VH-VL binders against Regulator of G protein signaling 22 (RGS22). Designs and how they scored, part 28

Target 1, 129 residues: Regulator of G protein signaling 22 (RGS22), of Homo sapiens (Human) (q8ne09r852to980)
Amino acid sequence: KFSDLLNNKLEFEHFRQFLETHSSSMDLMCWTDIEQFRRITYRDRNQRKAKSIYIKNKYLNKKYFFGPNSPASLYQQNQVMHLSGGWGKILHEQLDAPVLVEIQKHVQNRLENVWLPLFLASEQFAARQ
Key: E = the ipSAE of ESMFold2; O = the ipSAE of OpenDDE; V2 = 0.75 times the mean of E and O plus 0.25 times the DockQ between their complexes.

## First folded at step 8 (VH-VL; framework fv_tezepelumab)

Design v3 (from v2 with heavy chain S30D G33A; at its last look DockQ between E and O 0.71; V2 from the best seeds 0.00; counts 0 for: pae E 5.9 > 2, grease 20.1 > 18.9)
Fold by OpenDDE, look of step 8:
Structure v3 (fold): chain C 129 residues (1-129), chain A 118 residues (1-118), chain B 108 residues (1-108)
Amino acid sequence: as target 1 above (129 residues)
Amino acid sequence: QMQLVESGGGVVQPGRSLRLSCAASGFTFDDYAMHWVRQAPGKGLEWVAVIWYDGSYKHYADSVKGRFTITRDNSKNTLNLQMNSLRAEDTAVYYCAREFTWYTFDYWGQGTMVTVSS
Amino acid sequence: SYVLTQPPSVSVAPGQTARITCGGNNIGDKYVHWYQQKPGQAPVLVVYYDSDEPSWIPERFSGSNSGNTATLTISRGEAGDEADYYCQVWDSYTDHVVFGGGTKLTVL
């Protein structure tokens, strides 16, 4: 389970390295950035705003989330776009928390159902067991 | 496998210019924001500048604003720092650093030494 | 400007727990990262975020922050831990990355 991996620092590092070797670190970065956002105190509005803008610019583009190798299906991409108020609103600075949480769900889904199984099936993982 | 290699350091007189370069390999360069961080001899770390993954955003420490320019060429996996109007206080080892997530530097180069002296 | 304050040096006996503090206004609300730097080497990330965050933090190293103080904890100190340690945050007001002054850890 992904949650088990998160609670094992050593294996988490191996997983991070695994993703790096597969040029697939964006999912973990996106998941992590959104997780960080979720934990920012509401008192720090400037940090929340800046973090939201960072996440929007880095991940909500045609290179990643709305790209051909997106962690989300076309349907899910469309849902996120509409949830965010459409492309026009996405161009504005800040994304709402529910939008980011929805994005994280799709990213986590690929981490759990695609990359984690591959990691667990790898020779490197087997060698450590 | 992951590697950052700085170059371009040297000895220059005050008021002169120098261009540093950082060659990245072993990862998808354009997925990451990149930073320059410097360290004066026997002193601590000082953040210098950041550039976003696509170059759309740049920001600098107050101490170098108007004098330094950070750029990147994603087609060549290179990060650059143009340093103009150099001062003695700019003397330092300059590191390029990869930002994994929100201002977290998980990989650093070996650094290149810049000495500004008359 | 935002400032992080670290003690210049900390000493610990082998096998004991070392604690390095990093002071900053409301640092408890910030993500604090820690870097280890050995002589003649580049810094190495040893702790990112705090102890509650998923990370690849080495088992002996952990970070915590509350109020105006962040703390790097190194359990079971060993000679190989001798290094300079830097705390680091991002300041939302200036949009600057800020490092502490660094702490030299000696294992007696």
Scores: ipSAE 0.866, ipTM 0.938, lowest interface PAE 0.6, mean pLDDT 93
Fold by ESMFold2, look of step 8:
Structure v3 (fold): chain C 129 residues (1-129), chain A 118 residues (1-118), chain B 108 residues (1-108)
Amino acid sequence: as target 1 above (129 residues)
Amino acid sequence: QMQLVESGGGVVQPGRSLRLSCAASGFTFDDYAMHWVRQAPGKGLEWVAVIWYDGSYKHYADSVKGRFTITRDNSKNTLNLQMNSLRAEDTAVYYCAREFTWYTFDYWGQGTMVTVSS
Amino acid sequence: SYVLTQPPSVSVAPGQTARITCGGNNIGDKYVHWYQQKPGQAPVLVVYYDSDEPSWIPERFSGSNSGNTATLTISRGEAGDEADYYCQVWDSYTDHVVFGGGTKLTVL
């Protein structure tokens, strides 16, 4: 269902606006940044490294992924911590692609199972149907 | 509705200082890296500076490094640009811009005009 | 520092395809973003990461990037497409954002 939304330009922008008004844009931004990272070719090593560090610094902190409003449970957060090699590596090193993919999975699950149903049930969506 | 409103522009003599402000509303300001981008009259866009969402990283274009300081106050939802030792070539409309993803600018203010002339 | 070169202007007949180029040394190794700016307005993101479109932008807009040239393509050009268009990259060596000089698109 989330994949359907990604292919509908008009409704995707409505969904993005919906998330913004609910102070939940971080989920979509995180998903998008990781998706774009996954599209960077292996030969673009400088851009890939810079994007990985950017994603780490923006999302893997106590404000978002390791905080109370995380898309991941405490158990899932701990799994990501173990995949990354620990807190020290998160603070000082870039993240490997498998770690980013795992994070994206949890973010996508919240987008699909929490935010999308609420969006589809919203008055603004109903008014356009 | 999301808003970015720049202010603090005006006419100033060379060598003087000016402080620009950008007031943000309608979105969670401290989730976003913010940029200043300027546009001289009749000319193209020129990137000026970036500050990360938490202020932990700042970077400047060579043309302004050492003269301009970007800052933010997340408790007041404001972005600032302190411009010292102004020159005629700093004459431009100054936009604040929100970075949605890595170095992509999805929302811009309407700009504030800075004129540096004798 | 890294330089992006755009033609100052491009003209297209209504209904025809416009192509706006952005030249740079090995620009194909960089991600290119494109912005549209209409008179009296702030820029609007049109294409990012070479060829991805924001969902609020018509499919008529597309991008490509290889070698020393990135291209913004606008199919079925309309009067509403008249604007200045800027390409933009991030330069990893300087850690700077770089814009091209801009291209004025005229639909005649």
Scores: ipSAE 0.065, ipTM 0.709, lowest interface PAE 5.9, mean pLDDT 86
ESMFold2 (binder alone), look of step 8: mean pLDDT 94; pTM 0.956

Design v4 (from u6 with light chain Y30K S31Y; at its last look DockQ between E and O 0.03; V2 from the best seeds 0.00; counts 0 for: pae O 8.3 > 2, grease 20.1 > 18.9, placed apart)
Fold by OpenDDE, look of step 8:
Structure v4 (fold): chain C 129 residues (1-129), chain A 118 residues (1-118), chain B 108 residues (1-108)
Amino acid sequence: as target 1 above (129 residues)
Amino acid sequence: QMQLVESGGGVVQPGRSLRLSCAASGFTFSDYGMHWVRQAPGKGLEWVAVIWYDGSYKHYADSVKGRFTITRDNSKNTLNLQMNSLRAEDTAVYYCAREFTWYTFDYWGQGTMVTVSS
Amino acid sequence: SYVLTQPPSVSVAPGQTARITCGGNNIGDKYVHWYQQKPGQAPVLVVYYESDRPSWIPERFSGSNSGNTATLTISRGEAGDEADYYCQVWDSYTDHVVFGGGTKLTVL
């Protein structure tokens, strides 16, 4: 169902706006940024590095991924931390692709299981059907 | 110059309340999580509570949960610990500590002594 | 609850290397921090993330961690190193900070 949104640009935009009205845009932003990272060719090392650092700084902090309203459980947060090589590496180095993919998984889970159902149940969505 | 100064300690009877404060200076207080850690006389360190940089998250050791409340005022650079229903086993030097990174304490106050006795 | 176990005391001669252990189940999967506490003083961070040091801590202090044991190593021990040392971790299951029982280091 989330894939349906991804393939419908207009509805995807409505979903984005829906999240904004609920002050919950971070999940989709994070997912989108990581998705963009995944689409960068392996040959473009500089762009990958820059994007990785951007994602790390913006999302891998106590305001979001490691925050009280994280899309990941404490256990999952810890797994991501260890997967990345530990806090020291998270703080000082770029993140590897597998780490970002794992983060995206948890973010997508919340999008699909929490926000998407709310969006589909909204009057606004119904009005467009 | 980094500084943390605890205050509010004293001698109280069991069941009474006490409020500790920690005054921070020399750094951007609002950027850092803060913790209380206590140490009974002649004993080791025991973690008490945490409050995140913006106060959005609080957590307590099981030994104090329901009795202690951690708060902060970033406009005044102060950390507080409200201690209710005090017990003899709460007797300790109470330290405030700054969280540098994930649950790593790089700066500590000199502590304030709390004695609970009948 | 997660538990960290330290020997109550360690003794070394001046100039020798002191090793203080910290035991815990799968502690190798955790980041361990170490604190030094001298009598009547507040604790001081000496090692964090297993092996990193604050800039004001001498290189004589180092840390390692594997399996079920973390180790604080103090090379070229001197009288000024006498203190209690505590290991510390964060437990993700309980979301608690956990300290070891502390080790008294004597340099004689």
Scores: ipSAE 0.009, ipTM 0.631, lowest interface PAE 8.3, mean pLDDT 91
Fold by ESMFold2, look of step 8:
Structure v4 (fold): chain C 129 residues (1-129), chain A 118 residues (1-118), chain B 108 residues (1-108)
Amino acid sequence: as target 1 above (129 residues)
Amino acid sequence: QMQLVESGGGVVQPGRSLRLSCAASGFTFSDYGMHWVRQAPGKGLEWVAVIWYDGSYKHYADSVKGRFTITRDNSKNTLNLQMNSLRAEDTAVYYCAREFTWYTFDYWGQGTMVTVSS
Amino acid sequence: SYVLTQPPSVSVAPGQTARITCGGNNIGDKYVHWYQQKPGQAPVLVVYYESDRPSWIPERFSGSNSGNTATLTISRGEAGDEADYYCQVWDSYTDHVVFGGGTKLTVL
């Protein structure tokens, strides 16, 4: 269902606007940043490293992924912590692609199972049908 | 409706200061990194500064470092640029720009004109 | 510091394909973004990460990037495409955002 939205550029923009007006854009930003990191291969090593560190610093903190507003349960947060090699690596190093993919999975689950149903049930979406 | 509105531009003499503001509405300002980008008359775009969504990181172009200070107040949805020791080469339209994902600017304000001349 | 070079202008007949180049040393290894700026207006993002488009940008806009050249391609050019176009990268040496000098597209 979320994959259907990705292929409909106009409705994707409406979904993005829906998230903006509901103060919920962090999930989509995180998903998008990781998706672009995953699609870019063999780029400048410094640019890939910088992108990975940016994703880590913006999303893997107590204000989002490791906090009360996380798309992941506390158990899932702990799994990501262990997969990354612990707080020391999260705070001071870049993250490997498999770790970012795991994070993206939890973010995508919330987009698809929480935000997308709310969007599809919204007055704004119904008005366009 | 998303909106970014710059203000505080004007005509000033070299060596003086100006403070630019950018008022944000229609989105959760505290979720977004913000940048200042300027454009001299008849010239191209020049990046000026960045501030991360929570203010934890700032960085400046070499041409303005030490003279300009980027700040934000997430409780008031405002971005600011304090410009000290202004020079003629600082003459430009100044845009605030929203960073949706890493170093991509998906929304820009209308700009405010700063003219530094004797 | 890292330099992006764009031709000052490009002309295309209506309905034809315009190609705007952005030259830089090893730019093919960098993430490239493109902005459109019409007279008196702020820039608008049209292509990012070399070839992705914001959802509001028509498919006629596309991009590519390899070697020392990134290219913005606008198929079926129309009067509404007349604007200045800027490429943009991030420079790891300076930790700065860098824009190209801009290309004025004219549709005659």
Scores: ipSAE 0.356, ipTM 0.809, lowest interface PAE 3.5, mean pLDDT 87
ESMFold2 (binder alone), look of step 8: mean pLDDT 94; pTM 0.955

Design v5 (from u6 with light chain E50D R53L; at its last look DockQ between E and O 0.04; V2 from the best seeds 0.00; counts 0 for: pae O 5.7 > 2, grease 19.7 > 18.9, placed apart)
Fold by ESMFold2, look of step 8:
Structure v5 (fold): chain C 129 residues (1-129), chain A 118 residues (1-118), chain B 108 residues (1-108)
Amino acid sequence: as target 1 above (129 residues)
Amino acid sequence: QMQLVESGGGVVQPGRSLRLSCAASGFTFSDYGMHWVRQAPGKGLEWVAVIWYDGSYKHYADSVKGRFTITRDNSKNTLNLQMNSLRAEDTAVYYCAREFTWYTFDYWGQGTMVTVSS
Amino acid sequence: SYVLTQPPSVSVAPGQTARITCGGNNIGDYSVHWYQQKPGQAPVLVVYYDSDLPSWIPERFSGSNSGNTATLTISRGEAGDEADYYCQVWDSYTDHVVFGGGTKLTVL
């Protein structure tokens, strides 16, 4: 579903605009930043470390991933905290790639199971069919 | 419709201060990191400063560090740049730019002109 | 500070392919973004992360980045492509955003 949208360049931009009008751009921003982190090669160690810290500070806080509008349930948030080594490591250290990939899975799940169906059912999408 | 509108530019003497504002509308301002980028007449783009979406981190170019202060008010959808101790080399059009993903600027305001001369 | 070097101008005939280079020491290790600026207008993002296009940018625009050179390529150049083009990276050593000096593209 979501993978199909990634290959449809024209509808991807419409989906991004849909998320903005529903105050939900943070999901796509988080997914995209983690996806770009996964593309940074081993030879870019400084950029990879800086990207990990940036993602942590922007998304892994009580205003988004650990807050009331998180893409993850409280149970899933606690699982991520265990994988990261706890609040101390989240607050003060970079995160390892497996932790970021796990977070991305929860974000992608909301994009796929909540936002994409609403987008596909929107009047704007139907008008273009 | 997304808008970023800069204001507060003008002509000032060296050593004076100006405060620039950037008014945002048509998107959830509090989700986005914001930057100031300037362009001297006939010259290229020069990055000035960043502030993260929640204001928790700020950073400045060396040429303005200690003289300029970037701030934001998410309740009023405004970005500000306080410019103190202005110099002739600060003469430029100042743009506010929003950051969609890491240091990628997907939307820019129209700019406001600052001229520092005696 | 990290330095990005662009040619000051590039000229192409209508319908021809323009190539605008951005040189930097090991720039292939960086993510490179490109902006288009027409006279009297704000910059517009045209390429990000070396080669990705925003959906509003025609596919005749493309980007590449390897070694010491990133390249913005505009195939079938049109008068509407006349603009200044800037490359941009993030410098991990200074935590600064760095722009190239800009390249003026003329289609004549």
Scores: ipSAE 0.188, ipTM 0.767, lowest interface PAE 5.3, mean pLDDT 87
Fold by OpenDDE, look of step 8:
Formats: C-alpha cells, sequence, structure tokens
Structure v5 (fold): chain C 129 residues (1-129), chain A 118 residues (1-118), chain B 108 residues (1-108)
C-alpha cells in the first residue's frame, strides 16, 4: 500500500503535502533520507559518512526518534541502540546500514499504519477519486 | 535468569596488575555493550570503561586511561578488565554492567573487590 | 568535565513524597538515569530516559528533567525505599559516563 503510493508521484506529493499540513513531515523525511542512503554505493565513503552523520543528527535525537513522539516504542528505540552496539557508536561514528534499516522500518510502520490511512480517508483524497 | 558474575578481585600492591572477569548468562551477550563501574569504599559510583557489543569500540575514564584494558569474548560470554600499574585510588568494588538506553545500565553484577595497598 | 550535583541526604516520613534532585548545566538536554543502591548491594535501575520506569519498579517512582535540574520523585515513601540514589548521564563532549555524588534517602 505504501509502495503503491511510492510508485505514484502525484499521489505521493499529495501525501507529502498532507503530512506537512499536519506538521508530521519528519517520518517521511526520515524514511526518504534513509532510502537515499541505501542507494549510495559503498565506494563513495565520503558521501556515506556525510549522509549518515546528517541522518544521525537530524533524526536520532530526543526531538524525534528518541523523543516522546517517536515513531518507535521505547523498546524498539533500545533495540536500535543495542543493534548499534551502544550509544557511543550512535553518537560518535557513522551509522551502520542495519541500524538505518531498522530505523526506517519503524518509521515506515507509522507511515503505513497511521498516516496513510488518514490520508486515504481524507476529503482531499476522496475528491480526486 | 539474567546474571552477571564478577571475579578476579583481591589484594595487590601498588604497581602490580590484576585481571577481572565478568561472566554473563541469561541473555544474548553479543547484542549489548558492556561497562565497568567501580565504587570506592564509602564513596559513589565511578564509570571506568565501555566496550561495544562486537568489541569494535573501547573507551575509558581519564583516571584509568593507559592503565586499564577492557575486552570481551562473545563466544564465552565474558567481559574482562586488565588493570595494570594499579594505584591505591583504584581500590574499589568493580561492577560489570549491561548497557541499556543512553548508556544506562539495567543489569549489574554483585561486584568484585579490588584492594591496592602496600 | 561535566558535573552532576546531588544533595548528600534527603529525609522523609513514611507515606510522604521524597524528591531527590540532580543538578547539572543544561541537564535538561541530557537523558538522566537513576539508580538505587542499598547497603551491600549492586545498584538497581529505577528511572531511565528522564521519566521511564523499568518493569520491576513500582509506579510510586517517577522522574522529570528540565533546565538545570533532574528530579527523582518517590511517592508514598516506604522504609524499603531507604537507600542511596545516583543520577547519571552520558557526556557527549568527553564520551564519559557521569554519576552524581549520590543521595542518601532516609525514611523516618
Amino acid sequence: as target 1 above (129 residues)
Amino acid sequence: QMQLVESGGGVVQPGRSLRLSCAASGFTFSDYGMHWVRQAPGKGLEWVAVIWYDGSYKHYADSVKGRFTITRDNSKNTLNLQMNSLRAEDTAVYYCAREFTWYTFDYWGQGTMVTVSS
Amino acid sequence: SYVLTQPPSVSVAPGQTARITCGGNNIGDYSVHWYQQKPGQAPVLVVYYDSDLPSWIPERFSGSNSGNTATLTISRGEAGDEADYYCQVWDSYTDHVVFGGGTKLTVL
């Protein structure tokens, strides 16, 4: 379902705007950034490092992923922490791919199970059908 | 079922070495960062060292840097602390602790006593 | 180095609410964790992530953190709550775990 949205650029943009109007763009932004990271070749170490650090700084903090409105449960947040080998690694080094994938999973879960249904149920969406 | 058991403590003279060990059971040891924390008699808690889940990262308190070495063997579920050039101020109960969120510690061993005296 | 400051002791009567403070420069920007330690025992995690409770800790315990002060609150204090309590953070500047000096809680 979320994948269907991804394959429809027009509806995807409507979804993005929908999230923006609800002050809830961070999930999609995080998902997108991680998706972009996944597409960077291993040979481009500088870009990987920069992008990883960007993602870490922007999302892996108390305002978002480790905040009260996190897309992940506290248990899941801790799983991500442990998967990374501890907070020291999270804060001082670039994130490993498995960590990012796990983060993206939780973010995608919220997108699919919370925001997407709301979007599909919106009057705006209905008006386009 | 979760258990951490420290061993290797004892009485040593200044300048000598001692090796502590922590045996872990009841959880997937290799998934967790581990720490040593010590407590001098009648004093507060002092963090000593950390090692990541796969041993790829180690870090030490300034007070022990260059003298202590933290290691782990995930195949044996063991955490170790090699203490060299021991000083009187190293006298303390040494705890191994499992890392939880934000370098917090949800499981601790009962500690092993290290006494450095002439 | 980053420093956490706790009062050396706090005393409360049974059934009253105990509050243990932990001071630090902009401590509200940190995640504060609290440990309980009884004589001859290892520390026990009682609050983490400022206000979250481990499953083994009763709801009487709570935590808050803002500005320059984190607070551990123990409602309906019991004799069994008598212990030393330590606050703790991770300092990103030095990559060190930092403990407060500890607070001895006495339940009269």
Scores: ipSAE 0.023, ipTM 0.654, lowest interface PAE 5.7, mean pLDDT 91
ESMFold2 (binder alone), look of step 8: mean pLDDT 95; pTM 0.959

Design v6 (from u6 with light chain Y30K E50D R53Q T94S; at its last look DockQ between E and O 0.81; V2 from the best seeds 0.00; counts 0 for: pae E 2.7 > 2)
Fold by OpenDDE, look of step 8:
Structure v6 (fold): chain C 129 residues (1-129), chain A 118 residues (1-118), chain B 108 residues (1-108)
Amino acid sequence: as target 1 above (129 residues)
Amino acid sequence: QMQLVESGGGVVQPGRSLRLSCAASGFTFSDYGMHWVRQAPGKGLEWVAVIWYDGSYKHYADSVKGRFTITRDNSKNTLNLQMNSLRAEDTAVYYCAREFTWYTFDYWGQGTMVTVSS
Amino acid sequence: SYVLTQPPSVSVAPGQTARITCGGNNIGDKSVHWYQQKPGQAPVLVVYYDSDQPSWIPERFSGSNSGNTATLTISRGEAGDEADYYCQVWDSYSDHVVFGGGTKLTVL
């Protein structure tokens, strides 16, 4: 269903606005940033590095991904931590592509299983049907 | 519903200082990086500065580095630009812009005019 | 410094397709965003990451990027499309956001 939403510009925008009104735009931003990272050509190593660092700093912290309201379970957080090489490496190095893909998976999961159902059940959505 | 409103523009002499402010509403301000972009009269867009969502990172265009300072107060949903040692070439409409993702500006304010002249 | 080059102006007849180019060294490896600016107004994002579109922008607007040239394509041009258009990238070497010089689109 999330993929269906991605293919509908208008509804995707409504979903984005829905998340915004619920102060929950971080998941979609994180997913989007990683998706954009995946689109960067391998030839542009500097951009990939910078984007990776941007994503790391913005999302892989105790405020979001490793915070109490994380899109990932504690187990999944630990998996990502280990996959990233631990806190020391996270703090000082760029993230590898597999790490970002793993993060995106958990974020997408919450988008699909938590926010999308709420969106589809909203009065706003019903009013447009 | 989403809104960015710049203020603080005016006419100043070269060498003086001016402080611009951008008031954000209608979205979770603290989740977004913010930028200043300016446009001289009849000219194109010029990027000025960026500040990350939590203020942990700032960067400036070479043309303003050492003279301008970008700050934000997430508790007040405000973005600021302290402009010191102003020059004639700093004359422009100054826009605040929201970064949706990786240096993509999906919302802009209407701008505030800064004129530096003797 | 990294430079983006746009033609100063492009003209198109109503109903025809307008193409605005943005030249840059290896720009095809970069993510290009496009903005529309009408007189007296703030810029509006029309295309981002080469070809993605905001929902509030007509599907007549599209983007492509390859080699040393990014292109904004406006199909079925209409009077309301008359505006200045700017391409934009982020330069990894300088860590600067870079705008093109802008292109004035006239719909004849």
Scores: ipSAE 0.541, ipTM 0.885, lowest interface PAE 1.2, mean pLDDT 93
Fold by ESMFold2, look of step 8:
Structure v6 (fold): chain C 129 residues (1-129), chain A 118 residues (1-118), chain B 108 residues (1-108)
Amino acid sequence: as target 1 above (129 residues)
Amino acid sequence: QMQLVESGGGVVQPGRSLRLSCAASGFTFSDYGMHWVRQAPGKGLEWVAVIWYDGSYKHYADSVKGRFTITRDNSKNTLNLQMNSLRAEDTAVYYCAREFTWYTFDYWGQGTMVTVSS
Amino acid sequence: SYVLTQPPSVSVAPGQTARITCGGNNIGDKSVHWYQQKPGQAPVLVVYYDSDQPSWIPERFSGSNSGNTATLTISRGEAGDEADYYCQVWDSYSDHVVFGGGTKLTVL
């Protein structure tokens, strides 16, 4: 369903606006930053490194992914921590692509199972149908 | 609707200071990195500075480093640019720009004009 | 520092395809973003990460990037496309955002 939304440019923009008005853009920002990271992995090592550090700083902290408002459960957060090699590696090194892909999966799950249903049930969406 | 409104521009003599502000509304300001980009009259875009969403990192173009200071106040939804030791070449329209994803500027303010002349 | 080179101007007949180039050493190894700026207005993002377009931008705007050249392509050019166009990258050496000099598109 989320994949369907990605191919509907008008409704995707309405979804972005919906997330903005619900103070919930962080999920989409995280998903998008990781998606773009996957696209530069093989072309520019310096850009890939800088992008990974940016993603780590913005999303992999107690305000978002490792906090109470995370798209991942405590169990899932611990699984990501194990995959990453622990807080020391998260705090001081770039993260491997498989770790970022795992994080993206949890983020996408919340977009698809929480935000998208609420968007599709919104009065704004219904008015356009 | 989302808004970014720059203010604080004006005419000032070389060597003086100005402080620009950018007021944000319609989005969660503390989730976004912010940049200043300037454009001299009839010229192209020139990046000035970045500040990360939490203020933990700042960086400047060489042409302004040591003279300009970028700051943000997430409790007031404001971005600021303190411009000291202004020079004629700092004359430009100054835009604040929102970073949706890494170094991708998806929303820009209307700009404020700074003129540095005797 | 890293330099992006754009032609100062490009002309296209109405209904024809415009191509605006952005040259840089190994620019194909970088992510390129493009902005449109109409007179008296702020820039608007039209292409990002070489070839993606924001949802509000018509599909007739597209981008490519390989080797030493990135290209913004505007199919079926119309008077409303007259604007300055800027390419943009991030330079790892300086940790700076770099814009090209801009290209003025004229629709004859």
Scores: ipSAE 0.449, ipTM 0.835, lowest interface PAE 2.7, mean pLDDT 88
ESMFold2 (binder alone), look of step 8: mean pLDDT 94; pTM 0.958

